VHH binders against UPF0301 protein Anae109_0457. Designs and how they scored, part 15

Target 1, 199 residues: UPF0301 protein Anae109_0457, of Anaeromyxobacter sp. (a7h7h6)
Amino acid sequence: MPSPAPSGLAPGFLVAAPALGDPNFAGSLVLMAEHHGEGALGFVVNRPGPVTVAEVLASVDEDLRRAAEANGRAGAPVLVGGPVQPERLWILFRPGGIGADAEGAVPVGNGLSLGGSRELLEALVRAPRGDPFLLLLGYAGWAPMQVEREVAAGAWVPLELEGSDLVFDVPLEQRWETAVRRLGLEPGGFLVGGGGASA
Below, E stands for the ipSAE of ESMFold2; O stands for the ipSAE of ESMFold2 at other seeds; V2 stands for 0.75 times the mean of E and O plus 0.25 times the DockQ between their complexes.

## First folded at step 3 (VHH)

Design S64 (framework vhh_8emy_2)
Fold by ESMFold2-Fast, scan of step 3:
Formats: C-alpha cells, sequence, structure tokens
Structure S64 (fold): chain B 199 residues (1-199), chain A 126 residues (1-126)
C-alpha cells in the first residue's frame, strides 16, 4: 500500500500554513536540506535575528569583521534558522564561487550549498564582490516520520526548489508571501481560508 | 567511535593552578574545533573556552578570561586547559567537547555544547 505521507521533501521549501501554532515557525519559509528515514533538517530563511553579520564576525575574528565592513557585507542580519543549537552558525551560499570546493560544504540543490566552516566564512567574507551568502543561527529538526505527519496534517505546504532566489534575492519580509504565490495561492485568501463570499 | 577522556582535576586552595587534559580518539582531531564546558553545583552547563582546529584562534567566557588558557597538541590528539588563579566559583565538573569539522559558534552568553567525556572534577576550597 502506498504511503499517504509525502517523502523527498529535501531539497525544497516548507511553507508554514496559517493554522501552524508553534511560535518558532509561524509565518515561516523553511529550506529543507535533509529528509530521510532518520528525520529531517531545515532552516527558516525569512526570520531576521537580533544580530548582524558584523556582530557575529567580531566574535569569530575581528579581522573578518573589518573585511566585511570594507566589502559592504557587515550590515546584513543573521537569520534565526531554527530552535535547535541556536549557538551554531550555518552558511547558505551560491556554489561556483570561491567557496565551491570548501571542506564540509554540501550541495542542497539548484544553485544552493550549505556549509559551516571558518574557512568557508573567511573566503566568502573576504571576496571583494562575490557570490551571495546568508548566515543563520540554529536549525529546524524533525524526528523520524514527524515532518511527514505535519505535512499530512496541513501544517506545512511543500514547494519545490526552483532556484535560489527565495534565499538570496527576494526581500526577507516578502519571502513567505512570494512562496505562497508560487504555490498558486493568494496570500490573503490562504491566511483566511478563502475569504468572504460577498461583494 | 568518538571518545574523549578528561583528567587533571582535584581539590586545590584558592589561588592555585591546575592543568586539565582531554585525550581524544576515534576522529581526526586536527580537523575539529574543541571546547571546554563546565557544570557548577546548582547551575546548568556553562561554556568555558574554545580553540579552532589549527589552534590559531581561542575564545574564553568573561568569567575566566585572563586566568585560563586553552591549547591543543594535534599530533598527540590532546586538548588542554591551563587554569590559573582559581576561585571557589570555578568549582565544577569540566568536560571537553568536540565541535564539527571547522564548525562555527556564536556565544552571546554562556552556551552549552554537546560533550562526550566523563568529565574531571575541580574543587576550589580552603
Amino acid sequence: as target 1 above (199 residues)
Amino acid sequence: QVQLQESGGGLVQPGSSLRLSCAASGFTFSNYDMHWVRQAPGKGPEWVSSITSGGGSTNYATSVKGRFSISRDNPSKTLYLQMNSLRPEDSAVYYCAKGEYGSLYYRPSGTVFDYRGQGTQVTVSS
């Protein structure tokens, strides 16, 4: 018998449905990096955190902070990637640049890679004008079968990863709305379950 | 199989020094950042210090900065914590913890790392 729950949610996005009550994920767009029998791992890509790239870099290496300021990269927000290991720094970046061969970096798909090493961070920050990157603190984790059950219950709507623009190019505040529209839905209608029946 | 074995703790007087060691096995030690974490009586685990995989950069909790020194010897797969000017508030079980390959951590306050060893007890008392 075919499983009623979807599988193969990575690489892709999960779009938070309005009924999702968890404050860690309300209104979120999650990039799914791994989905397998042992669980799933993803990153919220539309939730700005309280610190900037410059502040995080200063804690790693003051020389990197200065390089980021010189290259105009210091003012960007570091995102809250999820509630698991909120102290751990992750790097989403476009492969094919100076970071493409970095040790520990893995392809996510469709012009997107994931890393977490100091060497990768340094290479990306020191590039005068190079590939886009996004820093995140923490990640979203799901136990075996948990994300499949949440999708089946309507808490999340899967969206295929057609490219990296929702991560790097669409403004942060518009990412959830843009993802909803790519599902073929109108955000206002989605939020209220189809809207009113009068005019 | 990853194994971490801490040693060097003991009972000492305030103002004394101790050197803690952590013997690592089951992974390529030189590829990983390493950390010291302590759990004081009545408190949760508290991050103490970190060192990068090559030893080129170190970080310390504000409570120990200037008194403690973290170092590593990659050929012998050993992590060290030199503890000087010990105070009663330094009394804790000390654990070493493995980071991931070159992994980065941001510490806006004392944080907790995943640690694998049995720990070594340090008691600072008259």
Scores: ipSAE 0.025, ipTM 0.418, lowest interface PAE 5.2, mean pLDDT 80

## First folded at step 5 (VHH)

Design T1 (from S13 with S31R; framework vhh_vobarilizumab_d1; at its last look DockQ between E and O 0.36; V2 from the best seeds 0.00; counts 0 for: SAP .6683 > .668)
Fold by ESMFold2 at other seeds, look of step 5:
Structure T1 (fold): chain B 199 residues (1-199), chain A 126 residues (1-126)
Amino acid sequence: as target 1 above (199 residues)
Amino acid sequence: EVQLVESGGGLVQPGGSLRLSCAASGRTFSRYAMAWYRQAPGKGRELVAGISSGGSTSYADSVKGRFTISRDNAKNTLYLQMNSLRPEDTAVYYCAAEPKYGSLFYSPSGTIYDYWGQGTLVTVSS
């Protein structure tokens, strides 16, 4: 959506523009899960943290960690989803065997579902066909009208959610530049081009 | 955000009954899945009963047939009717509203945890 009159930013992405100097968001790609009159909710999807999926699962029980290892999904980092509630654990997954509307999950759209319950975590790990998932700690939150002002000021460039590949299939370190290219921009030129993407 | 207040705990003889209440003070109570959990001394917290926003219920095996979870969306209240109480039912009972996305946490020290309210004590003893 054009920055002068943003309407629905969720589901979708916000791509951090060079003008955005906040260390929590510089160089980030943010998945927007909610955008409404009381504010917005999103997750940085390209910032790995020091905690692994294996470590989280072992804290629940060792059998969960072993089940995830057997399916090749225990070694990934837990992402830093944003600065708000940095201990809050979130689960982002590409539904298949579990289904987009499984108990404890909320569909985001276009092959993405979001949750944050122990029951959902255990179901995803134990499912035989192993739906892909990411774990995140913390989230990005915006007060009423805040995200709209930041987009209008050129801190973020909105990108439509066209599928789940940018979250699950593109490597973490390539997600931001892939998003910039999908906007029709060159990452080198975008970085050199100054403070505002909408300007 | 939903605020929850549990009540109705107390001392009861084996075979007796109690009704626990959980009053919610938020808007759109009907949107939330709700649950009762319990924690006996020295034990982990255990799910007792759950009820979805659509009214589907579930129960732990140890309470099935004796306990009934219900909700009154007009009064923003969750209930747990406990019949045929046994000494093993002695615990602090917690009401939980499932946040839209859940509320699981992982601490810097490596501990996974959930948020629970203050709870209400149920003691079953002669």
Scores: ipSAE 0.325, ipTM 0.754, lowest interface PAE 1.5, mean pLDDT 81
Fold by ESMFold2, look of step 5:
Structure T1 (fold): chain B 199 residues (1-199), chain A 126 residues (1-126)
Amino acid sequence: as target 1 above (199 residues)
Amino acid sequence: EVQLVESGGGLVQPGGSLRLSCAASGRTFSRYAMAWYRQAPGKGRELVAGISSGGSTSYADSVKGRFTISRDNAKNTLYLQMNSLRPEDTAVYYCAAEPKYGSLFYSPSGTIYDYWGQGTLVTVSS
C-alpha cells in the first residue's frame, strides 16, 4: 500500500500529535531543515536541556561567554534537538549578514539559517549586534519515506514556515500550543492519530 | 573523542596522481558522513568530495571525473584518489566528519571539539 510522497515538508514544521508517546518527541515542535528522497533532517525547537549557552561558549573561549552575557544570550538553555548524535552542536540563527560567510552556514528558508561550525558560533557572538541564535544538541533523522509515512499515519501535522517567530520569539513552553492554534486546532481537542517518529 | 590524520600529500607533476588517506581514531567512524576539503593559499576552505555513512558520494564540479572518494570502515580510513592533477589543485587537504553544516561537538564532560584533521599539503607544479 504505497504512501503518497508529500512535497516539501522542508522548510516547515512538524507538530507532534497528542497521542505520540515517544519520549523523544511527545509534545514536540520540529523544524524541518531537509526533506528529500534520501530522508529528512529536523530539530526539536521546544525542548530545553540541562546545558546552558554560557557553558558551551565558556568551553570555546571565556571572552566569548562574556560577549554573549552582555547581550543577555548566555543564560538560555541549549535545546535538545533530537535523539541522534546528542553531542553534535547545531546553531539555528536569523541571519543579518554576519554569519553568512562562516563555514557551514546553510539557509533553511524564511529568515532561518542552520550551521554547526566554531567559526559560525564565534562570528554570531562576537558581532556587536549579532543575529539572534540558539544552540541545539542532537537532531531528528528520518530514513527514506519514513517521515511521509508518519505524517500519513497522523503522528505529525505539517505546519508552514511563514517566519522565524516560533523559533525565536515564542517562549519554549508555548511553541507547541501556538503551532497547534496556527493549524486551526485547539490544543485540548487536537486528535490526529497514534503514529510515532524515529530514525 | 575522534582524531583525523591525513597523509599521502606531496609534490606531483601536472597530470599525475596521488592518493590521500585519512586515518580516524575513536569509536564512531562508520556512523559519520565524511568529506575532503581543501584550502589554497589566500583562499577559504572549499568542499572537494563527500561520502555518506551509507557510501553515497558527491563531488565539487571542479574535481568531478578526476577525484574519487571512498571509505574503508573496517580500517577506519577515508581515501581521496586524485587523478589528472592540475596546478589549481595545489592546496592543503583536510578530512572532516559530518562537515555539511559544520562538525562541532559538545561533550557531556563540558569540552568542545571538532572532527577536522590537521591537513596534508598537495603541490602540483611544473
Scores: ipSAE 0.459, ipTM 0.772, lowest interface PAE 1.0, mean pLDDT 83
ESMFold2 (binder alone), look of step 5: mean pLDDT 80; pTM 0.823

Design T2 (from S13, 13 letters changed; framework vhh_7ocj_1; at its last look DockQ between E and O 0.52; V2 from the best seeds 0.45)
Fold by ESMFold2 at other seeds, look of step 14:
Structure T2 (fold): chain B 199 residues (1-199), chain A 126 residues (1-126)
Amino acid sequence: as target 1 above (199 residues)
Amino acid sequence: QVQLVESGGGLVQAGGSLRLSCAASGRTFSSYAMGWYRQAPGKQRELVAAISSGGSTRYGDFVKGRFTISRGNAKNTVYLQMNSLSVEDTAVYYCAAEPKYGSLFYSPSGTIYDYWGQGTQVTVSS
């Protein structure tokens, strides 16, 4: 498995600029998991969908749902990770008990791992003390050079990934605003004024 | 929903060849990365070969040029040509869609599913 380079867009975030009008990405914070010559892979981490974690787990089996409820991990929404393959289920987690490269998991770096297997889902739910995780449906994909052009055009503002707190600890509704403040900007000014360092 | 059916396995003598096929049905096949995995008794499942939607290929280290993955998008089929087989290649071979991170899906009807085939047995005799 290749490790992400610290000087690229992955691992990292893309913060949607105010003028980004695409309904799939308006107001979004995107975690970038891959960025290489064949393109990029990312996930919107602040867009709740209509499906709950409990519903997904119950479809596996009821015992799994009950285990997650006992640990307070069944009530969260499944996130809308992006428009590509909208039935594909993804798991982002902060490794601890099961390890960053546990069965079916790929380290993203900076305390994040990504997977999408039934075995990983069951392991995370049943693990002692419970590693934090998010479920997402779909992903954001970029063709070669596409994300670079979109950043250059001002659709996205890159933000360094300095930990996993934006993914696991900051409430969904606050993630975009928190990311904007970490860029050194006020959300109100960014929404109106276009986001430059001089703004 | 994509359904995967493997075929082409069987018994073959060491040094021989087999061609495995994986027929896919359902949604757009040509946009999926596809892969072959194998599992011998008592061992973990391991990557044999993968092919991206754009045709880029990757192989497990043990393949050493003996196997070739290819895709026939007009037939919604992925192939694994296996040459110079040895007893160590004996395993159940599985086809999977989007194998890199796992291929777990949740349908609008509330059904969770994993996009793996049922497997085809390859047995290499000495």
Scores: ipSAE 0.509, ipTM 0.790, lowest interface PAE 0.8, mean pLDDT 83
Fold by ESMFold2, look of step 5:
Structure T2 (fold): chain B 199 residues (1-199), chain A 126 residues (1-126)
Amino acid sequence: as target 1 above (199 residues)
Amino acid sequence: QVQLVESGGGLVQAGGSLRLSCAASGRTFSSYAMGWYRQAPGKQRELVAAISSGGSTRYGDFVKGRFTISRGNAKNTVYLQMNSLSVEDTAVYYCAAEPKYGSLFYSPSGTIYDYWGQGTQVTVSS
């Protein structure tokens, strides 16, 4: 049988079109970490949840929480990364002191690395350079050919990953709108065309 | 409560082989990637091998084709065949769910947890 198709959407973003009504993804910006013949893996990066980074760190070790608070790294919300495995903890970070491919991390590209181990979390919090990171619970998953069909149907607009600023520097509330503007589109409403688009 | 139980470790001479098994209890892992890590005294835990739910595999660089990971989804078990062992392979070997990125979880009750086994000792003598 034929080899798996090469990845086209990862690394990158999917920007939810205004017509996308699925409550898990309406208004979302999704970072795509994997896309291959067996499917795709991504994370909603603009949806804050009720859990804080401080709460997660305290459940590991109170001293870890205190270390993060002392460096101003514990006050952010944990993001809702998607509906799949909603207890699964993920770590996105901008490598610096511990490197893009440190133990327990997988480079995504263009200044982003992904992991989900206790060892990585502790290393990031204790790293002297203070590498920026964020935490997510859950992820978005696509079966084979599913994300391709959704893009063709106009549910998502792909945006290239050209740096990590959209994940770490742009405020959560502004991320979707900023992504839309980078595509040359208006956030107040746009339609995407293609096979399968519907009124 | 979920447990991963490793077995098959032991003492083996350099150049020899061992087969490790990891059985899960309390839930099915058929939709999870599974794998093996190892840790020697004074060293960091490192990836040995991982296998996706669809059967795709990857290995740590030090494996150099000597080890093979496989899974028996009907038995909820993952295996590591280890050949051409050397003294540098001496370590405690751990089974884990979704080892590519790690397997850390945070429950709605505020408890952090992971799906790691307790480990099985592999000792390679010269």
Scores: ipSAE 0.477, ipTM 0.784, lowest interface PAE 1.0, mean pLDDT 84
ESMFold2 (binder alone), look of step 5: mean pLDDT 85; pTM 0.872
ESMFold2 at other seeds, look of step 5: ipSAE 0.465; ipTM 0.787
ESMFold2, look of step 14: ipSAE 0.334; ipTM 0.740
ESMFold2 (binder alone), look of step 14: mean pLDDT 80; pTM 0.827

Design T3 (from S13 with S107R; framework vhh_vobarilizumab_d1; at its last look DockQ between E and O 0.70; V2 from the best seeds 0.00; counts 0 for: unsure alone 60.3 < 65)
Fold by ESMFold2, look of step 5:
Structure T3 (fold): chain B 199 residues (1-199), chain A 126 residues (1-126)
Amino acid sequence: as target 1 above (199 residues)
Amino acid sequence: EVQLVESGGGLVQPGGSLRLSCAASGRTFSSYAMAWYRQAPGKGRELVAGISSGGSTSYADSVKGRFTISRDNAKNTLYLQMNSLRPEDTAVYYCAAEPKYGSLFYRPSGTIYDYWGQGTLVTVSS
């Protein structure tokens, strides 16, 4: 029997509208992993940080870093997932190979899973198939009713999660613009930070 | 920075009781979901009980009705009251923060760490 999915904004994306001035979220695309009566949990998926995947893996084991380099995944940046718990490491991945049965993995939906354990990280890096993954530091949190009010006020535009391609297949610098086009809007007309055509 | 230190383990006869404590240091204990895990010899770690930041609790079927998880945010302390103990409850018990997704952290100095305690041994024997 088909299982009911949670209603609301998770799973899904929030696309930052031009009027959103909060420096933590301006120009962001946020993946929503949870949305319930106690609030919401999400991750900015288009903001690179100064730490690389190689640096994180080397802190675990130098051999792990070298294993990741074989697949070209050691040089990617760790993303800034949000301002909450900025040392908290998150793993966002597309399960399909070894990662489909990985312990500690929690489905977000529609081809995305989330975790944050050492065991998961090692399993994903050492897997022969090399399931795609991203590393993020920190997350975005919303208090009860807060994200609903922000959407109603026009700070965010919700976009349904149809698949995992915005997270894994679209380059990070193109993710926001791609999301805007999927909403049926032209990125040139969807201004960020300006009233007119940016002067 | 957050550290977790478990205490209260020991030897107990079947049917007895123990109360485990987990002292947490660091900022914002009240905002973390917390859990107890256990690891018996030759087995992996398994979830025993969890408590959300708002106080909602959950339990493994094997301990439901016998164990009670609670938290005291003023003391930064997590508790596990274990009653009607059985030999299969013998394990090292660990507390953890944010256990649903794991608790892996990466410091700016370039070190990686987990928010697991060191463990406290509970032995239920003969």
Scores: ipSAE 0.347, ipTM 0.731, lowest interface PAE 1.4, mean pLDDT 82
Fold by ESMFold2 at other seeds, look of step 5:
Structure T3 (fold): chain B 199 residues (1-199), chain A 126 residues (1-126)
Amino acid sequence: as target 1 above (199 residues)
Amino acid sequence: EVQLVESGGGLVQPGGSLRLSCAASGRTFSSYAMAWYRQAPGKGRELVAGISSGGSTSYADSVKGRFTISRDNAKNTLYLQMNSLRPEDTAVYYCAAEPKYGSLFYRPSGTIYDYWGQGTLVTVSS
C-alpha cells in the first residue's frame, strides 16, 4: 500500500458537521494553516474566550492597550483557537500597512498571515493604518492521516479559502452558518440530513 | 512563571567539547518542541538544532555530525552536546520552546511571556 499523499486542505476551512460531538469542535469553523504528511494545524475562528484583546495588550505595554483602544479594536474577545497549548498566543491578520511578509509573519494565503511574536503584535497595534487582526489562544492539531480520516467519515466538510472575510468581516456567531451556505447547503438541511434520526 | 535557563557555556579550545543545558520550569515541557539557537557577534540569531515533542531531531548543516540535541522530560531539561568545536561556533546559545511562527504566551492571570532563555556564552579559542 502506498504512503499517504499530502492533501491540500490548507489553506482552507473545515466546517464541523453535526456528527462531530467533541466539545472542542462542535459547531466550529476551523481555518487550516498547514496540512502535510506529518499532520495538520488549524484554528477555530468562531469561538470567543473570556480574555479580551485589551487584557492581553495591557500585559505587554500600557501604551499598546491605549493605542488599540483609541482605534476601537481592544474590546474584541481573544478566540479559543483549539485545545492544544491553550496558553500559546497566535496572531491572525489581514496585511495591508505592515505587509504580508512583515518580520515575524508567515503568509497563509489569500490575504491572511499568521504569527505569534511580541514584535509582530506591537507592529500591528501601532501601525498607522491599523491592519485587522485577531488574537487566538491555543490551536487544533491533527496527527498524520487523522484529518483525512475525519473528513472521509463526514465529521468535517472542507470549504475553499476564497478570501479572509469569514475570519474578519463576518460576525463570530454567523461564521459557521455562512460557511455552510457557501458550501451550497442550507444550515437547517445540513443539520437534519446529517443526523437522520434523534434519540 | 515559565522560564528557560541555559548553562554550560565557557571557553574551550578548538576540537574540544561542551554540553549545554536548558532548564525549563512548568509541567508541560514534554509537550513542546524545543530548539537551540545561536547568535555570533555582529550576526543575527540562527537555528542550530531542534527536537520535536516526540523526539525527532533536526540540525543546521554547519553542525551536523558534531552536535547532538536531546531532552530529558523527567528533569524538564534540554541538552546540546557540542563536539569537535571550531572558532566559528563561538556565540551566545539560546534555548526556545515552539519557535516557529513565534513563541508568545499568555496566562489567564494576566502575564505575557516569551519562551526563550537568556543565553549562555560559548567561546572557542586558542
Scores: ipSAE 0.421, ipTM 0.756, lowest interface PAE 1.1, mean pLDDT 83
ESMFold2 (binder alone), look of step 5: mean pLDDT 77; pTM 0.782

Design T4 (from S13 with T28I; framework vhh_vobarilizumab_d1; at its last look DockQ between E and O 0.77; V2 from the best seeds 0.00; counts 0 for: unsure alone 61.3 < 65, SAP .692 > .668)
Fold by ESMFold2 at other seeds, look of step 5:
Structure T4 (fold): chain B 199 residues (1-199), chain A 126 residues (1-126)
Amino acid sequence: as target 1 above (199 residues)
Amino acid sequence: EVQLVESGGGLVQPGGSLRLSCAASGRIFSSYAMAWYRQAPGKGRELVAGISSGGSTSYADSVKGRFTISRDNAKNTLYLQMNSLRPEDTAVYYCAAEPKYGSLFYSPSGTIYDYWGQGTLVTVSS
């Protein structure tokens, strides 16, 4: 039987299956920002790193750090978005006052936008309505046909991006489990970033 | 860790040619769009040319017909062939991946910076 036409996994999520043993991706929930015939771009959205948002903001301007702390927006960890370009800073945000297509930002869809400019970072911190944002270091990349093969092999289960709540409203430690339940699956036991899957 | 390193700049007379190279580390080159930017003294950065992961190209109006962007995925190298150079092409040239998202970085030492390395200087003058 002929293979179905290629379909896109972006925008959307990939939910790591219990058997996925790669330390970069075990137990991960990945937001897919791009998927095309030449490859894919995504971000792990449930892996905290050692750097805080406050630390990043202080390196820009101490007044930015103070503004964010005064409004309760600086306490979150910067996420480890993936193994590629681990120093590259990404900003994922729920647009509101500053708009989905602010300079250096690109809509992902369904209430999410992605950027990586200093101007965007400053605008989000100083915005009067306090639109939610995440900072991530690094990203996940897939070569042509790589993500499709991994899905077909059962390493990932795709989940529709129907809103931004998994990224902003669900706590980090609950995101993978919540995604699994939305797929109609029961969560298994395993370690995020640790020694392997348990099933 | 992953780096983009520009080379091939130099001094050239108006009407001359140069070929710029950008060496890329890792898998980012083959999976994503690449671009050349330039920044003249006292001006902001401007996009010069782009090439998709599949090889589709685009050019700023000011360079169209004179510059050619290309990529060699086997060598992880991006090229810019610059012909019929003019004094207004004088700038530091930078390569970039995924240019639509910006280029902000945060180092392990705690420093925020834009990724524009040293670039490669092209000077068109007689």
Scores: ipSAE 0.410, ipTM 0.751, lowest interface PAE 1.1, mean pLDDT 81
Fold by ESMFold2, look of step 5:
Formats: sequence, structure tokens, C-alpha cells
Structure T4 (fold): chain B 199 residues (1-199), chain A 126 residues (1-126)
Amino acid sequence: as target 1 above (199 residues)
Amino acid sequence: EVQLVESGGGLVQPGGSLRLSCAASGRIFSSYAMAWYRQAPGKGRELVAGISSGGSTSYADSVKGRFTISRDNAKNTLYLQMNSLRPEDTAVYYCAAEPKYGSLFYSPSGTIYDYWGQGTLVTVSS
């Protein structure tokens, strides 16, 4: 009797393998928020865009921007989360003062929650505990069976979501290499036959 | 730019029919849950019908049996077939993707906004 097909990629990461040449995803680390028989939803978490968190907050309320800047919470770039709906704003956060299932938030798991409402954004910035958050524009989606086939073809290597440090604590430019090392691989060997890191 | 564009509204008599369309952006339309909302004069927006990425449908009680939501993934298009229309169905109708996460957007011009699209007006009167 054959082993069950790989499934259950969310919550988790997909690490782009060298065979993945799509410019939207080459060299990417993708956080998988949903995966079910009808498809999958994910976010590239290591691709900075030209917009800053400060710019987004200023468009809401200048006082909101000021509050965030005073606490060092506004200087990061907004990430390019994927090619779908590239103006759609997403909020990924590590719950603390704001509950994981607060208004407008959906738990992803392992200390991560996801939302996309103005009310959630304002609540996160004004929360006394200073919950870590990321802003992303756009997302990645997969049709039924699509992500499973891409993994089977070697385009992605799944990595379990063990804690949330890859999305909040590891610097953007180190996230892909860190993920590769957590798979037990050397980044240089993963990209080419030589040793050492190359990303 | 967000690419959800509604069409197919118009003036119809009570008991008439209309089919609304929503052209959705992106080649991976089939991965997304979609919904129709409506906003009648002087009222808030209400959910009318939803369809999952796998085709499962749901309806508000007020339209159940009269409206049918469907999707054509090859054309990246969402539909709402509206039969047996009543004056109470008069509203601007909007489509949305993945509504459970909210609909916040940030434009290249630097504006944050909730996207509801242009909408399409349906007027039911004699």
C-alpha cells in the first residue's frame, strides 16, 4: 500500500529550489497560510518592496506613523508577498497584546496571525505591548493540486514552521539561506555542487 | 491596480432577471474564494453569496433559491444570476476576493483604502 501523498503544507514554509526559475519566486521563502484540497495561499517573506511601513501608516493617520516611528516600528520595507493582487495589503503578526483571533485576524499557527483590515493595522500599532508585525503587498495562490505537483517536481522544499523567527527576527536577506540550513543543507551545495553559502 | 470589475446591472421590472459579471485579475483566479456583496440606499453592505475555490456555494436567506453564484476559471470571471427580482434587491452590487481577511489596499499613489470596486447598479422598479 503506497505511502500517503505529501499534504498539509500550511502552516509551514516553502523554500525555492534552484530549479524554480519563475521571477516571482526565484530565491524566495514562502510562508504557507492555507493548504487544502481546493488550493493554497502563501506569502513571500524575504522580498522587500519600495514602500515603507512608515508610508503606509502615514496614509492612515500621521499620528499613527509618529507613534510607530517613536518605537522603531515603522522603518521596515513593506514586503512583496506575491504576484496576485499587488495592491492588496496584508498584515502578518506575532500575537501578544492583540489576540491571535482578534477582530480581523485569522490564526496561521505557531505564533503567527494574518489579517488585512484597517482596524487591525491601527490596533497593532497602538497596542501597548508592541506586537511584531510585517506588512505585505500581494500574495501567492495555488490551484487544486498545483502546490503538491510543484513540490513533487522539486521546485519547492517544504520546511516546518517551528517558531516564527524566520519572519520576524532573521534579516530579510538571510531568510532563504537560514531556511536552507534548517533543512540540513548547505546553501552553496543547494545552488551548485560546491560548498559554502551563496545567497 | 486592483482588477475586480463588476458589470451587468441595469433597470428591470419586478420578476425580471439579470446576470452580473465580475472580471477578476490574475491567472490563478481558481485558487480564491469569491463573494458578491450589495449596498442598498441608506444601508450598509451585506454579503449576498459566496463561492469557495472548489465551487461550494452559500447564500443569504433573502436571495436563496432566486440567485445563483458561479465561476468560470478559464475566463477569470465570477457570475451572479439573479432571477425573480424584487424591488428590495435594488442596490449596488460588488464582488470581492478572500473576504475573510478584509479588503485593505495601498495604491501606488500612496492611498490606503478598502476596495469595493466600482460596483454595478441594479434597479428593480415598474
Scores: ipSAE 0.510, ipTM 0.798, lowest interface PAE 0.8, mean pLDDT 83
ESMFold2 (binder alone), look of step 5: mean pLDDT 77; pTM 0.791

